# VH-VL binders against Uncharacterized FAD-binding protein C1783.01: the designs that were tried, part 28

Target 1, 263 residues: Uncharacterized FAD-binding protein C1783.01, of Schizosaccharomyces pombe (q9us28r162to424)
Amino acid sequence: YGIFAAPILDVRVLTNPGAVKRTYNLCLDISKYPLLEGKDWKIGGSFGIMPPNSDAEVLHLAHLLKIPQHELYVTKVLRTNGGRWPTIWGEDKPRCLYTSLYHIFKWCSDFISKPPTKSLIRLLAEHTLNPVEKSVLLALSDFRQDESYCRICTQSCVTLPDILEAFPSCHPPVDHLISALPQLMPRWYSISNDPSLANKRLEMAFTVQEYHSPNGQSRTGICTGFLEDLALAFLKARHDGSLANKKFTVPMFRGVQQNPFAK
Key: E = the ipSAE of ESMFold2; O = the ipSAE of OpenDDE; V2 = 0.75 times the mean of E and O plus 0.25 times the DockQ between their complexes.

## First folded at step 12 (VH-VL; framework fv_ozuriftamab)

Design y3 (from w1 with light chain N52S R53L A54E T55S; at its last look DockQ between E and O 0.77; V2 from the best seeds 0.77)
Fold by OpenDDE, look of step 12:
Structure y3 (fold): chain C 263 residues (1-263), chain A 123 residues (1-123), chain B 106 residues (1-106)
Amino acid sequence: as target 1 above (263 residues)
Amino acid sequence: EVQLVQSGAEVKKPGESLRISCKGSGYSFTDYWMHWVRQAPGQGLEWMGIIYPGDSDTGYNQKFKGRVTISADKSISTAYLQWSSLKASDTAMYYCARLGRDFWKGSYPFDYWGQGTLVTVSS
Amino acid sequence: AIQLTQSPSSLSASVGDRVTITCSATSSVRYMHWYLQKPGQSPQLLIYDASSLESGVPDRFSGSGSGTDFTLKISRVEAEDVGVYYCQQYSSYPLTFGQGTKVEIK
């Protein structure tokens, strides 16, 4: 869906073990990046990374939604009535694509990075069997009770899986849920070097974002966590001499953003 | 071929316990929700509750909550509906029904039904 | 709970007649289905998701509607179509059925 697989040329760990935050630098090969006409790599601009949800998160969600494994990977024809989904670019029009539930959850649906909207919570409430649980979800979805929503959902960084775990009698229909979830969008990073002067190499530094679920479980941001996993896998391969036999790429959005105020 | 076969008719007295069964075949029993629907004599259909046989996740219509228990034995692909103490008002035809699904078209109908179990409770 | 009200409660038609049954919901329904219960039989699915014809069901049956108003139509009713028709919603728990529409043939 408009993704360029940028090869990773090098990885540097920028923080020492024990640091409060983990920071990495990736060197990406953008020699074959399909730069649009009239667009240039400009320092101060930005490029987009298209991270997928982790397999662990996707499978966990599938489990919570009681989607059998054999059905999760089945390829089907998806027909939409309009919009851009499941793509993130192009015209607003109906789409007809071959895909799977796994693919949709992995690449197209954001169910981790944003708290569920009140509308989504209402949908969940409508499909909750336990009356006590339902009443709580309805209260959270009430537009007149914004303080409770902000405290419980926004400030605590609660996610869809967290809600489904906390309310075990909630069983939303999968298609309706997918339609209600926001689309997984690119994460933008600043262009800090001129690739034209650096043999078509793009440098990117990132710090891993860490969160805690309501139950105290550690969680990383979708993109920074994804990039860290790639970075660590790369370093491991380099260490054991298997790097030449493996392909490490970062999914980049096909498009760069210009900054009119860039230096 | 998907089939739901229910246990035979029951004649009981008030206060007695009862468990009726619904055996599924021709599909993965653990992967589909099973529902129970009641039909009192000369009345319409009334939803009672559900169970997911894969993990025995259950839910009830509040009207029947505490009056009935829904369970399943996935080893023999069988769902159960039981009463600890029957009442005359429990006289009805009871149907098990599989909840079908199409994640792509957004449909969840009762696509297959058992033949029904008639339960008669009288003094 | 979402209440479903069907109209009419009963009707008598001649073979070949067009039959129309409506189902009105107290709130918006995303998933509406239609069933036929023939005399002495279990309910059987006719229409799912408002307008999709179940496999094996004659094409003289059709469904339409959205939101709170749904319709089942039989273009040319036959003797075998005798029974009670039910609408059913899967949009909110508890699941609910319409009161039923009894269809008889003159």
Scores: ipSAE 0.843, ipTM 0.927, lowest interface PAE 0.6, mean pLDDT 93
Fold by ESMFold2, look of step 12:
Structure y3 (fold): chain C 263 residues (1-263), chain A 123 residues (1-123), chain B 106 residues (1-106)
Amino acid sequence: as target 1 above (263 residues)
Amino acid sequence: EVQLVQSGAEVKKPGESLRISCKGSGYSFTDYWMHWVRQAPGQGLEWMGIIYPGDSDTGYNQKFKGRVTISADKSISTAYLQWSSLKASDTAMYYCARLGRDFWKGSYPFDYWGQGTLVTVSS
Amino acid sequence: AIQLTQSPSSLSASVGDRVTITCSATSSVRYMHWYLQKPGQSPQLLIYDASSLESGVPDRFSGSGSGTDFTLKISRVEAEDVGVYYCQQYSSYPLTFGQGTKVEIK
């Protein structure tokens, strides 16, 4: 099975206005979810949400990499000899896929939530023109010591865009970057109701994850930020009476439906 | 249809200034890196530096930094290589070259070259 | 900087000969390209990414290699193949060329 676009039926704000943390409840329509024969949804089970990178983050990365906007959206036919790409859960078979650099950055590459690896930083160093900038990147990628790497890249929530901004003479090859970036992974949430008894509705709650960039700017986690954007847009459309003109969906798929009493 | 047309040969004396040009046509000039490559008489090819004409982002081989200036005028699709004070050792053929880009295949060769500008610097 | 050393530095071949030119790098190269500079001309791209033939280049030219060792071959040399052949890496700034291999036709 693939990714299902579950319509949002309702949004509730679970925290008071002005609260430090923001928590929402989403009600999703799973009535059209293509369940395998004999399977069902259960309380205590899980489902995955496939969060995209935001358009703002994708466009920002494209700008930093000097990818012209018209080339970002060019669609190419990608033919595979097998494997499960573009999803980690798909059937292992040859495919003919239509995609673009935009879609790869939007749905497939994780350049925000995971710090750049030392291998990726080495690639960036090799494609850096300024010798001072290059020496800093080489030191960060040095396999003989981890102290600077852990403090700067792992603990400080540094992203690939942060490095490209800080090292303006770094101009890496885009194809090599894509192959070196980790794959964007689903985020797992628990089902808090019994959808079989609730007219094929799935309810879940999420709290917005906030982080700060090295420059102190506020950032949200990819999935909870995506979900909050949808939640706020839904609430605005409900407030101004435009819900019927808009579609709000969450890309999701069924996870393991474990019996809560099982060991 | 892609063409890189360079300015004509120059004969100069040490200490003089010079700007040579490379006009690109048949492609989106602002969307490709332009490189400069020199070839001293009887010698091989040597990479000098780059410019992205869209935003004038420039970079230099450290061997030439401070010796030359790379610039571009995107309104007329032209890149420039400039000396403020020529030396006899600057005598060479100078080529502009476009960096090919295929974001899907990933290759980045110099796919088109100008015809070259011979610069002769002698007393 | 990655230094590229070509071998041989020059050679003389008869029409129909097989010619082999090597390019050795001081460290691993991901993107290696080959150019031909014919007498009195600017360089022209022959092979990109080690083994891909540029459009319009005769198929008697081929390239191979990875890591630090790369090879250009001409299966049957023709008179028009005279000139200087250069390898070039795009894996680390500063970009560098091999010193060149001069091919003469007897």
Scores: ipSAE 0.753, ipTM 0.905, lowest interface PAE 1.2, mean pLDDT 87
ESMFold2 (binder alone), look of step 12: mean pLDDT 92; pTM 0.946
ESMFold2, look of step 13: ipSAE 0.728; ipTM 0.897
ESMFold2 (binder alone), look of step 13: mean pLDDT 93; pTM 0.947
OpenDDE, look of step 13: ipSAE 0.808; ipTM 0.908

Design y4 (from w1 with light chain S91N; at its last look DockQ between E and O 0.88; V2 from the best seeds 0.78)
Fold by ESMFold2, look of step 12:
Parts: structure tokens; C-alpha cells; sequence
Structure y4 (fold): chain C 263 residues (1-263), chain A 123 residues (1-123), chain B 106 residues (1-106)
């Protein structure tokens, strides 16, 4: 897919323990990144991170969909009919893929950071048994008006798992659900150091994005939550002396590198 | 070998209660939805409702809600359909059917059916 | 609810005849299945997802269609093919069946 697993070389916590925001600096090893001939890394350039969904979120979704755990991890050979699925940079041609439901939910489907589309909500309504629940979902999916959809789904940060929990009589076909979910998108970051002077390492800073779910629990953004989990695990391993036995990587790829006004 | 074995034929009077059963074997009973389908004498098939025996999640065709109760006992791999007060219009053949599953394809057919339980309700 | 109408409601065929049964839906159906109920028996799965034969179903049975219109064909009817054929949708709850097509062998 063109995604590089960049090892984490170091983590710095940039905010004091009492700060309202949590900000970290990551130092990434790009020495093995497969650059195309004539390309380099530049200060102020960009790179993308492909954050996975957390295992907790994947297992929760599987439970809501009544997918037995032993089937979640079964590897299957799939043939695509073209397009770039399951990622936005897959080859646009028919292919054979080795994957699992776990892999699709972990790395490929965005069921957390974006509200369900109206077409996905219509699918959910069709597979909802309780008439009151079904009528609510039908109203949310109504293409003739957007007010209820915007208020409920967009402004309240509602996710697919939130809907499945709120509408327990909704039992959609898993394959149709997968085809209707948006694909996970990269998060773009700027290179904060000069990699030509830094032995092919990248430094980047991120601040953890927080918001509240409909039931009031704190949630983190997919990418910054993923990065924070890695950062904390790295720091714990360094403190415990187990760092040499652990591998911490960030799935990333190179973006636009040139600023015409830079020297 | 997957089998769904239903309880025997019943002859009842209006107002009586009844519970019929469907025992599943040869597969993981708690991992498949079980459906109930009725067929009135000389008539076609009519879907009644579902249960997921693993957690007893149930759902009904609104036509039958309040008329029947669907339940399961996972310890003996058995699903149930019951009436608290039968009517003559409940006379029919009742089938249990397992919902097939293939999470990679939308192949959600009734792949195995019980032999049927004839319920006759007459004065 | 999605209503399914089969045509014809009944037919009589001789062994070796080609039989065609249609199923028309009141709205688009993604998951259409076909069952055969032989005399005195419970229904059995014949075709799933419009065109896939269930395990053990002979290749004389085929299904096709999409959207609102589906067909089941028997290329050369055999005596054992007698019974009532039902289409069934899994596109939305409540699940529904067609009214049935009774096939008799002369």
C-alpha cells in the first residue's frame, strides 16, 4: 500500500502534568523509508499517518454485530472487481487480497471519526425490527431534509457503534455494512526538523484531540489517540527497561516536501 | 450434520396455552439466529420472528407481537415458540429455520429447517 | 414491508420441460432467496443471493435477476421437482415470502 512502519526512536512530553491539553513530540526513524529516486525529506514538508481503530473499538463493534471472536480473525482470500478498496491508495485494478474482518475493521473502515451517512442509516433502518427505532432511523435518513441528521449525527459526534447501542433491534448484514462504511483517511503532519541534518529522523508534534460521546464519556480522536497510546507505551517500556524487547512503529508515508520559498 | 428437530403435533382448544420446541444440533447453537415461520393450512409461508440464542436477543413480525413469545434455552440448544391463549386462527404448521451466515457475502438464507410442528386449535 | 409476487401461481409440466418462475418485488431487493417445499416436507434452500445454488442442488436449477425482478429456471424438470417454490427477501424487516408457485408433473 506504500505505507512505511516508522520506528519510534524517542518520545518527549511537551505539556506539564496539570495542563488541559496533552502534547507530545515523536522522533521517527525514516532511514529505511523507500524514497523514489531524486526525492528527499525537507523541513516544513508533509507526511501522512494511517491510524488504525483501537482493538477495543473493533471488538466492541464485532460484539454489537454478533460476530463470534473466532470468526473475526479468520483470514480469507478476496478478489476485488477493481477500485482501490480497502485503502484510498490501493491499486485501481482487480486484485487478490488476504484479509480478515479484524483487519478490515482495524485498518480500513472508518466507523468512529465520521458520522454514519444517510445511506448507511437507511440500511440500518431496513434491518431494524422495533417500529419505533425504525421510524427514528428512517427520519434521520430522509433525504428531503437535513436538520435532524445534522443535529443528531453530525453535531453530537454520533458513531456507528453509538447507533447500534441506541437501536438494539438493528441487525444489519455485515458485508453490506462494510461496503457502506467510509475508508479510513490519513492525518497529515508537518516535519518539524531538518531531516538532512538529523541522520534521517523525523520529528513531529501532536496534541491529543478530545471530545465527549453522547453519553458524556471522553473520547480521543482516532489518530492522536493512537499516537498517544504508542507514546505512553514507549515511555512505559523505557522506564521499565523493556524497550529493547518491544517494537513501536507509526504507519506513515511521504507527502508534499517542497516549499518554493524555502532555501 | 446440522439438524433442527421440533416437538410433535398438538391439538388444542381456544384459550389454552402451548409451547413448542426446536432443538438444534450439529452446529454452534448460540452463534446463529433462529427464525420461526408459519404456514396456515393450504397457504404460503409467513415470517414470525427471530432469536439469537447466545444472548436471547429477540424480534417479532408486528403481526404476531403480543400473540406469541420466542425464547431459547442455550444449555440444551433449544428454541421455543409459545402462546398464552390460543385462537382457532393459530391453526398452522410452524417451522423453525436457522439463518445461514457468511459475513463476507450477503448470503443470509434459511439454510436448515425443522420438520415442522402442526398446531390444530379447534373447539 | 416489501411484497413479493410470483408468477405463475401454478403450473403443470412434463418431465423434461423447461420451467420459468418469476418473483416481482414492490421495491429493490439485494438479498433474494428461493426455496422448494416438496409435498409433505418442510421448505429447503434452493438458490441464495439470487443466483447461487445451495449445496447439493442440481445444476438444472438456476436463478437470475436484480432490483425488483428475479427468475428461477429449471432447465429440464424431473419428477422429484414437484412442490411449491417460494422466493424470499432479506432486504428489510419484516422478512417476506412470495405467495408460492405450485409445480405439478403430469
Amino acid sequence: as target 1 above (263 residues)
Amino acid sequence: EVQLVQSGAEVKKPGESLRISCKGSGYSFTDYWMHWVRQAPGQGLEWMGIIYPGDSDTGYNQKFKGRVTISADKSISTAYLQWSSLKASDTAMYYCARLGRDFWKGSYPFDYWGQGTLVTVSS
Amino acid sequence: AIQLTQSPSSLSASVGDRVTITCSATSSVRYMHWYLQKPGQSPQLLIYDASNRATGVPDRFSGSGSGTDFTLKISRVEAEDVGVYYCQQYNSYPLTFGQGTKVEIK
Scores: ipSAE 0.659, ipTM 0.856, lowest interface PAE 1.7, mean pLDDT 86
Fold by OpenDDE, look of step 12:
Structure y4 (fold): chain C 263 residues (1-263), chain A 123 residues (1-123), chain B 106 residues (1-106)
Amino acid sequence: as target 1 above (263 residues)
Amino acid sequence: EVQLVQSGAEVKKPGESLRISCKGSGYSFTDYWMHWVRQAPGQGLEWMGIIYPGDSDTGYNQKFKGRVTISADKSISTAYLQWSSLKASDTAMYYCARLGRDFWKGSYPFDYWGQGTLVTVSS
Amino acid sequence: AIQLTQSPSSLSASVGDRVTITCSATSSVRYMHWYLQKPGQSPQLLIYDASNRATGVPDRFSGSGSGTDFTLKISRVEAEDVGVYYCQQYNSYPLTFGQGTKVEIK
């Protein structure tokens, strides 16, 4: 889907234990990064990371949607009628891809980062069996009740899984749900070093974003959480001497953004 | 081959209890929603409710809510529809139907039906 | 609830005739299916998702439509096509059927 697997060369923890926020620095090998013709790495520009949803989140969603595990991993030909989905680049045209529901949820659908849209909530309401639950979802999807939506969904960082858990009689059709979910998009980070002067090494620092679900569970941002997991896995491998037989890569979007105001 | 086999015809009196059954075979019983559909004499089809046998998740048409109970025993691949107290108006043919699915094509039809159970309630 | 209204409620055709049945919904429907209930039998799936023939269904049957208006067509109706046809929506709960269209052969 237009991603480059950038090898991790080094990981540095930038914060001490007990810090309010956790911050890491990754050193990425971009020697084989496919820069577009005429494009170059410039300090002040940005590069994109393509994080996947965690396996835990995907499996949890699959469970909520009552998708059997064996069906989740079945690979089939997906045909679309137009647009860019399940890709995030290229022309607006029908796609024909060999994929699975697991893969779609893992790499293509954003069901964690953004609160469900009113349109999506409407869809959920339509497929809710309990009349009381349905009425609540309909109220939330009402364009005239924006305050309730903002308070309950936006401010509380409610996700699709949260809604499905809170409304157990809600059973949306999977295909319709997938069509209503936003595409999983790149997260952009600033270019803070000149790779041409650093032997094609790209440095990136990130701070782990944390938030709490309505039920009180701690969550991390999809990208920063993903990167932290990689960072910790790398550090563990380095510590136990197994780094040489493991591959650690960061999925990068194939394309850099130029900043006309860059220093 | 997928098959849904329902229990035999019932003749009951008002006030009596009844449970009819639908046994599925030829597929993973716990992975598909089972629906119940009623057809009164000379009338059309009417959706009653659903159950997911895997976890016994159930839902009802509000018209029948509180009048019937849908359940399942996944150990014997059987779904049930039961009344605690029958009424004459419950006289009908009752069908169980499996909800098929194709996640890729967006299809969710009743792809297989039981043969029906005729329930007659009269004094 | 989404109400489905079929037209006509009944029709009589000769073998070989073209038959058209319509189903109108009170609101937009994403998933529409058609069933045939032959005399003395259980309903059987005929068309799923508006336009797809179920397994074993002859090509003389076709479905079309979107939104609120759907159509079932039988080209060259045969004696075995006698029964009651139902449209059914899976757009929202409660699930609902049309009132049925009885097809008879002259």
Scores: ipSAE 0.838, ipTM 0.922, lowest interface PAE 0.7, mean pLDDT 93
ESMFold2 (binder alone), look of step 12: mean pLDDT 93; pTM 0.946

Design y5 (from w1 with heavy chain S28D; at its last look DockQ between E and O 0.89; V2 from the best seeds 0.81)
Fold by OpenDDE, look of step 12:
Structure y5 (fold): chain C 263 residues (1-263), chain A 123 residues (1-123), chain B 106 residues (1-106)
Amino acid sequence: as target 1 above (263 residues)
Amino acid sequence: EVQLVQSGAEVKKPGESLRISCKGSGYDFTDYWMHWVRQAPGQGLEWMGIIYPGDSDTGYNQKFKGRVTISADKSISTAYLQWSSLKASDTAMYYCARLGRDFWKGSYPFDYWGQGTLVTVSS
Amino acid sequence: AIQLTQSPSSLSASVGDRVTITCSATSSVRYMHWYLQKPGQSPQLLIYDASNRATGVPDRFSGSGSGTDFTLKISRVEAEDVGVYYCQQYSSYPLTFGQGTKVEIK
């Protein structure tokens, strides 16, 4: 899906234990990064990271949707009638891809980082068995009641899984749900060093974003949480001497953005 | 081969309790929703409710809520429909039907049906 | 609830005739299915998702439609096609059926 697996060369923790926020720096090998013709690494520009959903989140969603585990991993031919999905690049055209539900939820569907749209909530309401639950979802999906939506969904960082847990009689069809979910998109970070002067090494610093679910569970941003997990795994491997037999890569979007106002 | 076999015909009086059954075979009983559909004499089909045998998640048509109970025993691949107190108006043919699925094509039909259980309630 | 209205309620055809049954919904339906209930039998799936023939269904049966209007067609009706045809929606709970269309052979 237009992803480059950039090897992690080094990880540095930039904050001390006890810090309010956790910050890391990754050194990435971009020597084999496929730059587009006429494009170059420029300080002040940006590069994209393509984070997947965690396996825990995917399996949890599958459970909520009552998708049997053995069916989740079955690979089949997916045919679309237009658009770019499940890819994030290229022309608007029908796609024919060999994939699985697991893969779609893992790499293609954003059901964590954004609150459900009113349209999605409407879909959920239509497939809710309990009349009281259905009425609440219908109210939330009402375009005339934007304040309630903003308060409950946007401000509270409610996710699709949160909705499904809160409304146990909601059972949406999986295909319709997938069609209604937004595409996982690259998260963009600034180019802060010149790789041409640094032996094709790209430095990236990031701070882990934290928030709480409605039930009080601590969550991290999809990308920063993903990167932290990689960083910690790398550090652990380096500490125990197993780094040589493990592969640590960051999925990068194949494309850099130029900043006309770059310094 | 997928098969749904229902219990035999019942003749009851008003006020009596009844439980009819639907046994599934030829597939993983716990992975598919089971539905109950009623057909009064000379009438059309009417959806009653559903159950997911894997976790006994149930739902009802509001018309029948409180009048019937849907349950399942996954150990014997059997779904149940029961009444605590039958009425004459409960006289009907009752069908269990499996909800099929194709996550890729977006298809959710009742792909297999039981043979039906005739329930007659009369004084 | 989404109401489904079929037309006609009944029809009589000769063997070899074309038969057309329509189903109209009160709101847009994403998932529409057709069933045939032969005399003295359980309903059986005929068409799923508006236009797909179920396994074992002859090619003389076809389905079409989207939104609120759906159609079932029999290109050449046979004696074995006698029964009541039902449309059914899976787009919203409660699930609902059409009132049925009785097909008889002259």
Scores: ipSAE 0.838, ipTM 0.928, lowest interface PAE 0.6, mean pLDDT 93
Fold by ESMFold2, look of step 12:
Structure y5 (fold): chain C 263 residues (1-263), chain A 123 residues (1-123), chain B 106 residues (1-106)
Amino acid sequence: as target 1 above (263 residues)
Amino acid sequence: EVQLVQSGAEVKKPGESLRISCKGSGYDFTDYWMHWVRQAPGQGLEWMGIIYPGDSDTGYNQKFKGRVTISADKSISTAYLQWSSLKASDTAMYYCARLGRDFWKGSYPFDYWGQGTLVTVSS
Amino acid sequence: AIQLTQSPSSLSASVGDRVTITCSATSSVRYMHWYLQKPGQSPQLLIYDASNRATGVPDRFSGSGSGTDFTLKISRVEAEDVGVYYCQQYSSYPLTFGQGTKVEIK
């Protein structure tokens, strides 16, 4: 299956105003989802959502990498040497793709939700001019110890943009950086209803995942932040009476449906 | 047509100040790193440092840090290399060079060079 | 810093000869470039990223190599190929050049 753009049929806010956490229920139209023969949707089964990085984060990264905005959107032919990129499920083969740096950063590269790997930090260190900054990055990338890496990168929720901001003398080559970034992965959700009985609707609940950047700014998880933005835009359009003029879709695909609790 | 045109040759005494220039044309000056490379008489090439004229982000080879200042004026598409107090050992040919950027192929060579500015420092 | 050592340091060739220049690095290099500095001129890009000819460079020039060992070849040297050839790495700051290989035509 490819990625399906599932229309949002309804949004329900599950938490009261002022609650510590924000939780929503989404109702998605899966009536046009291409199912294989003998496959169906089951309560407690799973599906994946492919969240994009936000445009703000993509533009911020491009700025930090000194990519001119007009170059960001140029479509070019990209030839891969193998693997399943830009998908996680396609054939492991070389590909010839028509894409842009914007699309790669938007849909394919995870530079927000996962800490930079030690290998990526080593690349950054090699392309760092200031010797003090370089020594810090080398220490973080040291494969022989994990204490500094775990405290700073993993536990402090440090992202690649955070490192580029903190180490202004670091100027990595963009192509090598893209090849070293982890692939953006789907987020998995459980089906809350029986879609076969609900006339081809899928319900799911999500709670917005919040965390803080090293500078204390509040951030949301990529997927739940994306879903919340859609949910709020849907609710606003419904309240304003403009819902028929708007298209609200969730990029999703069917997952494993063998739930041991399903009958 | 990309061109890098440098200021003319200079003859100076030790202790004098000097600023040489490199004017870029035929491309968006603010979108490319500009590098400085020196060549002492009869010797090879040494990388000195970089500037991104769009925001004046600047970096140095530690060998030259504190000895020279790199700057740019983006309103006139010009990069500068400056000494506050020249030494006889600063006698060299100085080149500006543009760092090529191919984000897809990823190569980053010095694709265009200025004609060079000969700086002679003698008492 | 990554040190680059070229071999030979100089050579004398006849027109039509095949010339081979090597560049050895003290550590692995991801991006290696080659320049020619003709007498009295600024350096000019010949080969980028080990093997790609720059625009306007004749096909008699070729480059190869990876890791720590790189080569530049001239399949049939011409009189205008005189000058000093430099390799240059863009894999670790500070950026460095090889010491140069002087090519003379006899």
Scores: ipSAE 0.729, ipTM 0.896, lowest interface PAE 1.2, mean pLDDT 86
ESMFold2 (binder alone), look of step 12: mean pLDDT 93; pTM 0.948

